# VHH binders against p49116, part 51

Target 1, 238 residues: p49116
Amino acid sequence: EGPLLSDTHVTFKLTMPSPMPEYLNVHYICESASRLLFLSMHWARSIPAFQALGQDCNTSLVRACWNELFTLGLAQCAQVMSLSTILAAIVNHLQNSIQEDKLSGDRIKQVMEHIWKLQEFCNSMAKLDIDGYEYAYLKAIVLFSPDHPGLTSTSQIEKFQEKAQMELQDYVQKTYSEDTYRLARILVRLPALRLMSSNITEELFFTGLIGNVSIDSIIPYILKMETAEYNGQITGAS

## First folded at step 26 (VHH)

Design rd11
Fold by ESMFold2, last read:
Structure rd11 (fold): chain B 238 residues (1-238), chain A 119 residues (1-119)
Amino acid sequence: as target 1 above (238 residues)
Amino acid sequence: DVQLVESGGGLVQAGGSLRLSCAASGFRFSEYGMYWGRQAPGKGREWVSGISGDESYTAYADSVEGRFTISRDNAKNTLYLQMNNLKPEDTALYYCATHEYSGRPEDYWGQGTQVTVSS
């Protein structure tokens, strides 16, 4: 078999809605987040190993890992998205919600802790100067997690994850040959992704979705989206 | 419009072999992953084996690993499943499916070809 990922899987270009509003805009945040989600799902479906699995397995894998893929995408695209500005606006809105007695103090604490963990994750990835190849392999490692499939074959998924790990190792050793511990520093960042709540991510970034539709419910539609419609969603070029 | 037509099923004794074919039309066959599934009496659909559009990756359910081989001929728009050392539990309606990005949430599946393994 060939490499798990090729150079086409390294390209990860997020285009933001234009223009960027001066003030908090739930629509802008939701549109930006939706573009990142669609880019992440299109990335996953383009992988030959993913294409070799059945539809139920594909859906189960993405349902299990979409928040981790999304969080890796936020870290990779943090500068393009002006993520710090978006998070600051969300924090200010949450503070106003406390003053208006709209949310419980316990919920606010949970959301603030999530935002803090997200910011620290993104900062740690930036400090390590994680490159596009490394992000692509990290995404593949979280995508092919054998721990989360419903009734899907875990043996095949485990083999694909091991191949992603091997290719990341080979890339880091070749490209960063004088940094013996770079691979270990990168891999120890992954457990932080398990601390990210998909429920809170939906609240932070997807509050502008029509109705109360969960990301879990729309994943089959996103994975099957026609290429032309997908391109319109990630660029706004409809 | 997508069309998938399975063939090559039949009655075979345990230990025997069959080769299934799936003729595909109505989409860019080589761009998409393809897979075989099966539905045995009294059971739901079971994924059997898949192959990527560029043929670089194949995958198999544990129940068929080592006995079945998936392949495709992108020039003929045809998907194959070579089934060796067949067992009675392999008896099922076998269908092929495509990951073609149709905008529909479910993959398109053919009508299937019956494989019956005696004994």
Scores: ipSAE 0.740, ipTM 0.907, lowest interface PAE 0.9, mean pLDDT 87
Fold by ESMFold2, last read:
Structure rd11 (fold): chain B 238 residues (1-238), chain A 119 residues (1-119)
Amino acid sequence: as target 1 above (238 residues)
Amino acid sequence: DVQLVESGGGLVQAGGSLRLSCAASGFRFSEYGMYWGRQAPGKGREWVSGISGDESYTAYADSVEGRFTISRDNAKNTLYLQMNNLKPEDTALYYCATHEYSGRPEDYWGQGTQVTVSS
């Protein structure tokens, strides 16, 4: 076996809808988030280890981790996306909902806490200057997680996760040899991803989808999408 | 028009060996991952082993690891499963499948080849 990831799996280039409107709206946010989601799913299915698993396992893995992959993508692409501006616009929308008494105060507080956790996560990753290789291995670690409920083939999944962890360790030690604790600082940030709610992520970033679709329900279709259609969805050129 | 045709099944004594083949057509074989599954009487389908399109990765169910070897010949558009040290528990209909990106959520499957292991 070769390495779990190659240089082609490190490339993660998000293209934003153009032009960026002066006032952010639901359609711009949803298009931007959709491009990131499709880029993340295209990335996952390109991994040879993922291709070696069966269809049911592939679908189950992605259903279990799509929000973690998406959140890592937000952190990686935060500057390109102007994520802080997007989150500020969402906060203003939520504050208007409180003033109009259209939403439960408890729900809005829950959503605001989620936004705070997301901002803190992205800031912590930026402070550490996580590079593209490190992001790719972190995504692989969350993708090949054997501890999600209901998974089959857990022995193979665990082996692939261990390989991702070992390759990340080797990369960090080689590339950042003077920073003894870098790997530990990186890995301790991963548990925060499990605190991110897929329901709230859908509300924050995917409210423009038709009929408030569940991302879980479309994952089998996204994973099997023809490559030409992926390119159209990622770039908006289709 | 994807077509997968399995062959090589049959009756074999416990401890014996068989080599299954899956002839593939109608898609770019080398671009996609492939896998073998099996279905024993009265049981659901069980993933057995898979291999990536570029052959760089293989994976095996615990029940067959060390005894079965998956391989592919991208020049001949053929997937193989070498099954050694066969056990009665390996008795099943064996089918191949492809991850070909068709825009549909279900993988393509073959009709299968029967493997029967006697004591």
Scores: ipSAE 0.729, ipTM 0.898, lowest interface PAE 1.0, mean pLDDT 87
Fold by OpenDDE, fold request of step 28:
Structure rd11 (fold): chain B 238 residues (1-238), chain A 119 residues (1-119)
Amino acid sequence: as target 1 above (238 residues)
Amino acid sequence: DVQLVESGGGLVQAGGSLRLSCAASGFRFSEYGMYWGRQAPGKGREWVSGISGDESYTAYADSVEGRFTISRDNAKNTLYLQMNNLKPEDTALYYCATHEYSGRPEDYWGQGTQVTVSS
């Protein structure tokens, strides 16, 4: 079998909504997030190994890891997105809810901690100076995770994950030969993704655009959409 | 209009072989992954095997690994499933499906071809 990923899978270019408003409103944040989500999902479906699996398995995998993929995408696209500014804006919007006593103290804490975790994760990835190949392989490892409940064909998924891991290892050894422990440093960041609440992520980034519809429920649709189609929908929603 | 037409099913004795075909039309065949599923009476739909659009990757369910081989001919817009060492538990309606992107959440499925393996 050939490589799990090709150079085409390394490219991960997010196009932000234009123009950027002076004030980052909820709509802009949600549109930006949606574009990233769609980009991530379409990235996944472009992988031949992913194409070789059935619909149920594909959907289940994406449902299980969309938050992790999205978070990796945030880290990778942090500069283009001005992520720190977006997060600050989100916090500001939350202040209104806080002032209106719409959230419990515990919930406020959870949300703020989540935002902190997102920022810290992205900062940590930036400090490691993760390149496009490494991000691609990390996303593949996350995508083909066999340890999620309810998955079928876990043996096959595991094989794909192993392939991703091996290719990452080979890449790191080749590209960063003088940094013996780089692979380990990169891989130990993955557990942080599992600490992120998908529900909170959804509330922070997607509620303004999607409304009461869950990310889980729209994943099958996203996976079947043409790129031009979802871009048009996002634009139309503005 | 996407169309998938399966053929090649039939009655076979345990240990025998069959080769299924799926003729595809109405979409860019080579750009999409294809897969076989099956449904036995009284059971849910089960994924059997899949193949990427570029043929670079194949996948198999554990139950058929080593016995079935999926392949495709993109020039002929045809998907194949070579089934060897068939077992009674392989008895099912076999259908092919595509990951073609048309905006609907469900993949396209053929009508299926019946495979019956006798003991």
Scores: ipSAE 0.881, ipTM 0.948, lowest interface PAE 0.4, mean pLDDT 92
Fold by OpenDDE, look of step 26:
Structure rd11 (fold): chain B 238 residues (1-238), chain A 119 residues (1-119)
Amino acid sequence: as target 1 above (238 residues)
Amino acid sequence: DVQLVESGGGLVQAGGSLRLSCAASGFRFSEYGMYWGRQAPGKGREWVSGISGDESYTAYADSVEGRFTISRDNAKNTLYLQMNNLKPEDTALYYCATHEYSGRPEDYWGQGTQVTVSS
């Protein structure tokens, strides 16, 4: 059995919508987020282990972890996306929306805390200087998580996750031999992903584009979308 | 158009062996993962085994691990399932399927081949 990930899985290049508007409107933010989401899911498709699983399992895995994958993607692409600027814009738009939608104080707090957690997570990842390989393995670890409810073939999924963990360990040991505790420092960041609400993420990044349609409901379609079609869309938008 | 045609099924005694084949056409076979599923009477479809496009990874359901072996020949656009130590509970219609991406959420699958394992 070969490695779970190859060098081809390390590449994670997000292309932003062009041109960038002077004012980051909801459409720009949602389109950027959608591109990241698509990239993340298609990245998963490119993994041989993922290809070896059944349709139901693949869909269930992605449904379970799309928020974590997306968040890791945000962290990884934070500079390219100008994430801080996007988040600031989201906050500004949220303030306007709050006034119109009469959100409760508790809900506002939840949303703001989510934004804070997201920013903090991304900052923490930047401070750790996580490289492309480490991101790839972390994504694989969250993708092949057997602890989500409703999954089938959990034994097989666990094996894939273990493989990802082992490869990450080997990579870190080889690449960062002087930093004995780097692996631990990286892995302890994963729990933060589970603290983030997929619903709030969806609201912040996708509501302007998909309306009342859930990410959960479109995941099967995204997973079956042609990469060429996706790329063409990006090119067309540029 | 994607086409999948299964063959190799039949009646076999418990402990026996069968080799299923799936002939694929209408898509870039080597670029996509393939898998076998089965459906027993009165039951839903069950994933049995899968293999990546590049053959680097295989996966098996717990119920068939150690007994079944999935393989493929990309040059022949053919998927295989070697089934050893068959059990009565393996009785089902076996179908092959692909993760070919066409924009629709459902995978493509064939008509299936019947496998019956007698006690």
Scores: ipSAE 0.834, ipTM 0.925, lowest interface PAE 0.5, mean pLDDT 91
Fold by ESMFold2, look of step 26:
Structure rd11 (fold): chain B 238 residues (1-238), chain A 119 residues (1-119)
Amino acid sequence: as target 1 above (238 residues)
Amino acid sequence: DVQLVESGGGLVQAGGSLRLSCAASGFRFSEYGMYWGRQAPGKGREWVSGISGDESYTAYADSVEGRFTISRDNAKNTLYLQMNNLKPEDTALYYCATHEYSGRPEDYWGQGTQVTVSS
């Protein structure tokens, strides 16, 4: 078999809604996040190893890892998205909710801790100057995780994950030959992704878009969306 | 409309071989991953093996790895499953399916071909 990922899987271009409003609002944030989500899902289903698995396995893998893929996407696209500005706008909105007693104190603390962890993750990835090849392999590693309950075909998933790990190692050693510890520094970032809450991600980025429907429930439909419709959702060119 | 027609099933003794075919039409066959599943009497459907649209990747359930080989002929719009060293536990209705992206939440799959392995 050939490489797990080809050059087409490395390209990851996010186009932001235009024009950017003077004051960020829920609709701009939700549209931006929606484009990233569709870009991430289109990326996942384009991988030949993913296509070789059955539908139930595909759905289970993406349900288990969509938040990790989304978070890696936020880190990769943080400058294009002006993510720091988006998170600041969200924090300001939470301050208004505190003043108006709209949210419980426990929920606000959970949300603020999540925002802080997200900021620290994105900052750490930026300081390491993670490139597009490295992001692509990290996404493949989290996609092909055999650890999730209810998965079938775990032996095959483990083999695909090991291949992603070996190819990342080969890439880093070839491309960054003078930096002996780069792979180790990259891989120690991954456990933080498992700590990110998917329901808080939905609250922060998707509340105005999906209404009463969770992202978990729409994964089968997103994965089966026609390619032309996907491209329209990713670019906003519909 | 997507149409998948399986053939090549039959009765075979343990240790024998069969080659299943799946004739596909109504979609761009080479653009999509394909897979075989099976359903034994009284059991749910089980994924058996899959192959990517560009043929670069294949995958197998543990129970068939080393014995079954999936392949496809994109010029003939046909999916194949070579089944060697068959066991009675392989007795099932075998169907093919496509990951065709038409907006349906469920993959399309054929009606199947029966494989019966006697001891």
Scores: ipSAE 0.720, ipTM 0.901, lowest interface PAE 1.1, mean pLDDT 87

Design rd11
Fold by ESMFold2, fold request of step 28:
Structure rd11 (fold): chain B 238 residues (1-238), chain A 119 residues (1-119)
Amino acid sequence: as target 1 above (238 residues)
Amino acid sequence: DVQLVESGGGLVQAGGSLRLSCAASGFRFSEYGMYWGRQAPGKGREWVSGISGDESYTAYADSVEGRFTISRDNAKNTLYLQMNNLKPEDTALYYCATHEYSGRPEDYWGQGTQVTVSS
């Protein structure tokens, strides 16, 4: 065996739809989010350790963690995406929904709390200046999580996660040798990812501001897409 | 068209060994992860072992780790499973499968080869 991740897994380049609209709209937000989702799924399936697992395990792992991978992607690409501007537009749209009695006050509060948690997470990652290698290992740690219900092969998944953790530790110690506590500060950010609701992420980014998209239902198809089709979805060329 | 043909199954005494082969064609074999699965009568499919396309990673189900070894020969487009110290609970139809990315949600698999382990 070699390292869990290669240089190809560190490269994570998101391109935004063009042209940028004068005012952000649900179509632009959904296209941008879709590109990030496809980039994240392509990243996951390119990992040799992931390729060594069976179809059911692959699907179960991605169903369990896609929102965490997506959220890490949002944090990593926050500047390229102008994420703060996107979230501000979503907040404005939610205020209009209250005025027009389109959503309950409790639902709006739940969604606003989720947006606040997302902003706080992204800000904390930016303050730590998390680099591309660290993001790649964090994504591998959340991908190979053995503690999700319904998984089989949990011993093998745990071994892959431990390898990702060891490689992250080695990277941080070598690259940030004078920052003794960097690994600990990075790892304490991970529990916040479990606070992110996949249901609310779908509503914020994939159907429009409020609505439903079932990412779970399309994961088996996304994982099996031809590589050329993936590239088209990531770049918008198709 | 993807074609996977398994061979090497048979009847073997507990503690014995068998080597399964899977001849693959109709796709770029070395580009894709491959795996073995098995299905005992009346049970669902069980993933047994897998290997990445570049051969850099292998993985094993807990029930077979240490006893089975997966390998591939990308020059011959063939996947192998060396099964040692076989147990009666290893009795199943063994099939190979590929992660070949064709857009369909189900992996391609072969017809399988029967392995029967007597006590």
Scores: ipSAE 0.693, ipTM 0.887, lowest interface PAE 1.1, mean pLDDT 87
Fold by OpenDDE, fold request of step 28:
Structure rd11 (fold): chain B 238 residues (1-238), chain A 119 residues (1-119)
Amino acid sequence: as target 1 above (238 residues)
Amino acid sequence: DVQLVESGGGLVQAGGSLRLSCAASGFRFSEYGMYWGRQAPGKGREWVSGISGDESYTAYADSVEGRFTISRDNAKNTLYLQMNNLKPEDTALYYCATHEYSGRPEDYWGQGTQVTVSS
């Protein structure tokens, strides 16, 4: 078998809604997040190994890791997204909710901690200066994670994950030969993704757009979206 | 409309071989992953094997790994499953399916071809 990822999988270009409003409203934030989510999931389905798996397995994998993929996407696209500005806007919106006594103290704390974790993760990735190949392989590693409960064909999934890991290792050794421990520094960032709450991420980035519909429920539809439809949404939404 | 038509099933003795075919139409065949599933009597559908659109990657269930080989001919819009060293537990209705994107969450399935392996 050939490589798990090709150069085509390295490209990860997010197009933001235009124009950017002076005040980042909930709609803009949700639209931006949705574009990233779609891009991430469609990136996944573009991987041949992913295409070789069954529908149930594919859906289950994405359901299990969408938050991690999304978060990696946030980190990768942080500059293009003006992520700091988006997060600040989210915090401001939360402040309004706080003033209206719509959230419990404990919930506020949880949400704020989550935002902090997101920011810290993205900052840490920026400090490591992760390149497009490394991001692609990291996303593949999280995508083909066999350790999620309820998955089928875990042996095959593990095989794909190992392939991703090996290719990442080879890439890092080849590209960053002078940095012996770069691979380790990169991989130790992955556990932070598992600490991110999917529910809170969904609430912060998607509630204004999808309402009461869960990301889990729409994943099968996103994975089955036509490319033209996706592109249309990317270019037409503002 | 997407159509998948399976063929090649039949009765075979344990240890024998069969080659299944799936003729696909109604979509850009080479652009989508394809896979085989099967359903034994009284059991649910299970994934057997899959192959990427560009043929670069294949995947197999543990139960068939080393015995079955999935392949495709994109020029003929045909999916294949070579089944060797067949076992009685391989007895099932075998389905061809696609990851074709049509706006609906479920994949397309054919009507299936029956494979029966005798002891």
Scores: ipSAE 0.844, ipTM 0.928, lowest interface PAE 0.4, mean pLDDT 91
Fold by ESMFold2, fold request of step 28:
Structure rd11 (fold): chain B 238 residues (1-238), chain A 119 residues (1-119)
Amino acid sequence: as target 1 above (238 residues)
Amino acid sequence: DVQLVESGGGLVQAGGSLRLSCAASGFRFSEYGMYWGRQAPGKGREWVSGISGDESYTAYADSVEGRFTISRDNAKNTLYLQMNNLKPEDTALYYCATHEYSGRPEDYWGQGTQVTVSS
């Protein structure tokens, strides 16, 4: 076997909807987020190790980690997406909803706390100046997580995750040879990803999707969608 | 459109060997991962082994690792499974499958070929 990831897996080019509207709205945010989701899922399916697993395993892995991959994608593409502007627009929309809906409760608090955690995560990744190779390996580590219940092929998945960890270690030691603790600083950020709520991510970024759909139910369709098709397309749309 | 036809099954004594073939057509074979699965009588489907489109990665279920070898010939659009040191518990209907991107959520799979391992 060769390396788990090649240079083709490091390329992660997000293309934003055009033109950008004068006023950000839920539909632009949802389209932008959908493009990131599809790019992330198609990145995962492009990995030879992933292709060597069965469909049930592939679907289970992606269902378990899609929010972590999405969150890593948000951090990686924060500048291209103008993420800070998107989050500010979401916060303003929530504040307007409070003024027009007096059923405000613990849910709004949970959503605002999630936004703060997301901002903290993205800021910490920016402070570390995480590069594209490091993002690719981190994504592979979260993708090949063997500790989810109901997962088959656990020993094979563990071997792939260990290989991703070793390749990250090798890359960091060679590229950042003067920073002995860089790998440790990077890996310490991973637990924050598991604290991100997929339910709240759906509310923040996918409200404009057809109904209040669960991303979990769409994943098998996303994994089968043609790569050229995902720009501007959602399962069953247009 | 996608067609997968398995062959090479049969009756074999424990400790013996068989080689399964899967002839593929109707898609760009070399672009997609392929895998073998099996279904024993009264049991659910079990993934057995897979191989990436570019052949750079293979994976095996614990129950067959070291005994089975997956390979593919992209020039002939054929997937293979070399099964050595066969055991009675390997008795099953063996099918091949592809990860081909067709827009439908399910992988394509063949009708299968029966492998029976006698004690």
Scores: ipSAE 0.720, ipTM 0.899, lowest interface PAE 1.0, mean pLDDT 86
Fold by ESMFold2, last read:
Structure rd11 (fold): chain B 238 residues (1-238), chain A 119 residues (1-119)
Amino acid sequence: as target 1 above (238 residues)
Amino acid sequence: DVQLVESGGGLVQAGGSLRLSCAASGFRFSEYGMYWGRQAPGKGREWVSGISGDESYTAYADSVEGRFTISRDNAKNTLYLQMNNLKPEDTALYYCATHEYSGRPEDYWGQGTQVTVSS
């Protein structure tokens, strides 16, 4: 077998909805987040190792890790998304919701804490100057996690994850040969992803799309989305 | 229209071998991952083995690893499953499937070919 990822898997170009509104709103945030989600799902389905698994396994893997992939995508695309501006707008909206008594104070506290954790994660990744190859391998490591309940073929998934880990190690050692601890600093960031709540991510970024339906329920449709339909929804100016 | 036609099934003694073929048409075969599944009587569908579109990756269920070999011939639009050291537990309807991206949440499946392994 060849490498788990190729140069095509390093490219991760997010285009934002156009035109950008003068003031960020729920529609713009939800469309931007949807584009990132679609990009992340289509990135996953492009991986040969993922293609070698059955449909039920693919769906289960993505259901288990979509929030981690999405969070890595937010960190990787933070500048092009103007993520800090988006999060500030969400915080302001939440503070207004407290004044209007629309959400419980305990829920607001949980959501604000989550936003802070998300910002801390993104800042730590920026400080480490994580490159596109490193992001691609980190995404593969979270995608091929054998530890999630309900997965089948866990031995095969474990082999793919170990391959992603080895390829990341080889890449870091070759590219950052003078930074002995870079791999360790990168890998200690992964547990923070598991602390991110998919429920709160849906509330923050996807409230305009999902009534009683969760991201989990639409994943099979996203994974099977026609390439032409995907490109039509994600096209930017060119 | 996507069409998948399995062949090569039959009756075989335990310990024997059988080779399944899946003829595919109606889509760009080499662009998509393909896999074999099986359904034993009274059981749900079980993924058996898969292979990427570019052939660079294969994967196997634990129950068949080391005994089954998946392959494909992209020039002939054909998927294969070589089954060695067959066991009675391998008795099932074997079908091929494609990850073809049509907007449908379910993959396309063939009609299947019966494999029966006698003791």
Scores: ipSAE 0.694, ipTM 0.887, lowest interface PAE 1.1, mean pLDDT 86
Fold by OpenDDE, last read:
Structure rd11 (fold): chain B 238 residues (1-238), chain A 119 residues (1-119)
Amino acid sequence: as target 1 above (238 residues)
Amino acid sequence: DVQLVESGGGLVQAGGSLRLSCAASGFRFSEYGMYWGRQAPGKGREWVSGISGDESYTAYADSVEGRFTISRDNAKNTLYLQMNNLKPEDTALYYCATHEYSGRPEDYWGQGTQVTVSS
């Protein structure tokens, strides 16, 4: 069978809401995050190997890894998103909540640490100068992770993950032949994704849009969203 | 409207073969992944095999790997499942489904075709 990913899967272009406000409000942040989330999930469903899996498996995979995919997307789109500015705005909004005594000291610490981890991860990826192909393969490796609890067809998922890993290895060896340890440096970043809380990510980026609805609950709908509908959403103004 | 019509089921002895077909209409067939599922008596629905829209990738449940082959003819809007070395535990109602994007969370599936494998 053919390669797991093609050149079409390397393209990952996020369109930000326009215009960017002088003050990044919760709505702008949530809209930006939603566009990235939709892009990430629709990227996943564009992969032939993903298309070959059943609905339950597909949904379960995305539910298990959406935070990791989203975080990789943040890193990849950090410049276009002005991620540092967004995170600073989130911190400012959090400060308001702190002043209103809405959060416990422990929760504040957790949230701030999470924001720090996000920034650190994105900075580390920038330092590595990860290219579009490498991001695509990393996302595929994350997507086809067989070690999440409750998954079916784990053998098939593992095969897809191995293929992604092999293709990444081949790409790095070919493209960065003089950097013997590049692959290892890249893969060593993946564990950081597993330590990030999906709940905190959801709270920081999505609370303003989805209210009491969880990302988990809307994933099936996003995966079934019409491409034309999605495209209309990503080109719209906030 | 999306329509899926399965055919090719029947009674077969263990070790025998069947070829299922699924006629699809109402959507751009070649743009979407398709898959076969089955439901045995007293059991829940389970995924059997899937194929990508461009036919470049196939996937199989562990229980049917090496015995079943999924394929499609995009020109005919038809999905196939070649089932070889059938076992009694393969007895089930077989249905085809699509990953067609319609805004509903559930995939479309047909009424199914009955496969019965005798020991």
Scores: ipSAE 0.848, ipTM 0.930, lowest interface PAE 0.4, mean pLDDT 91

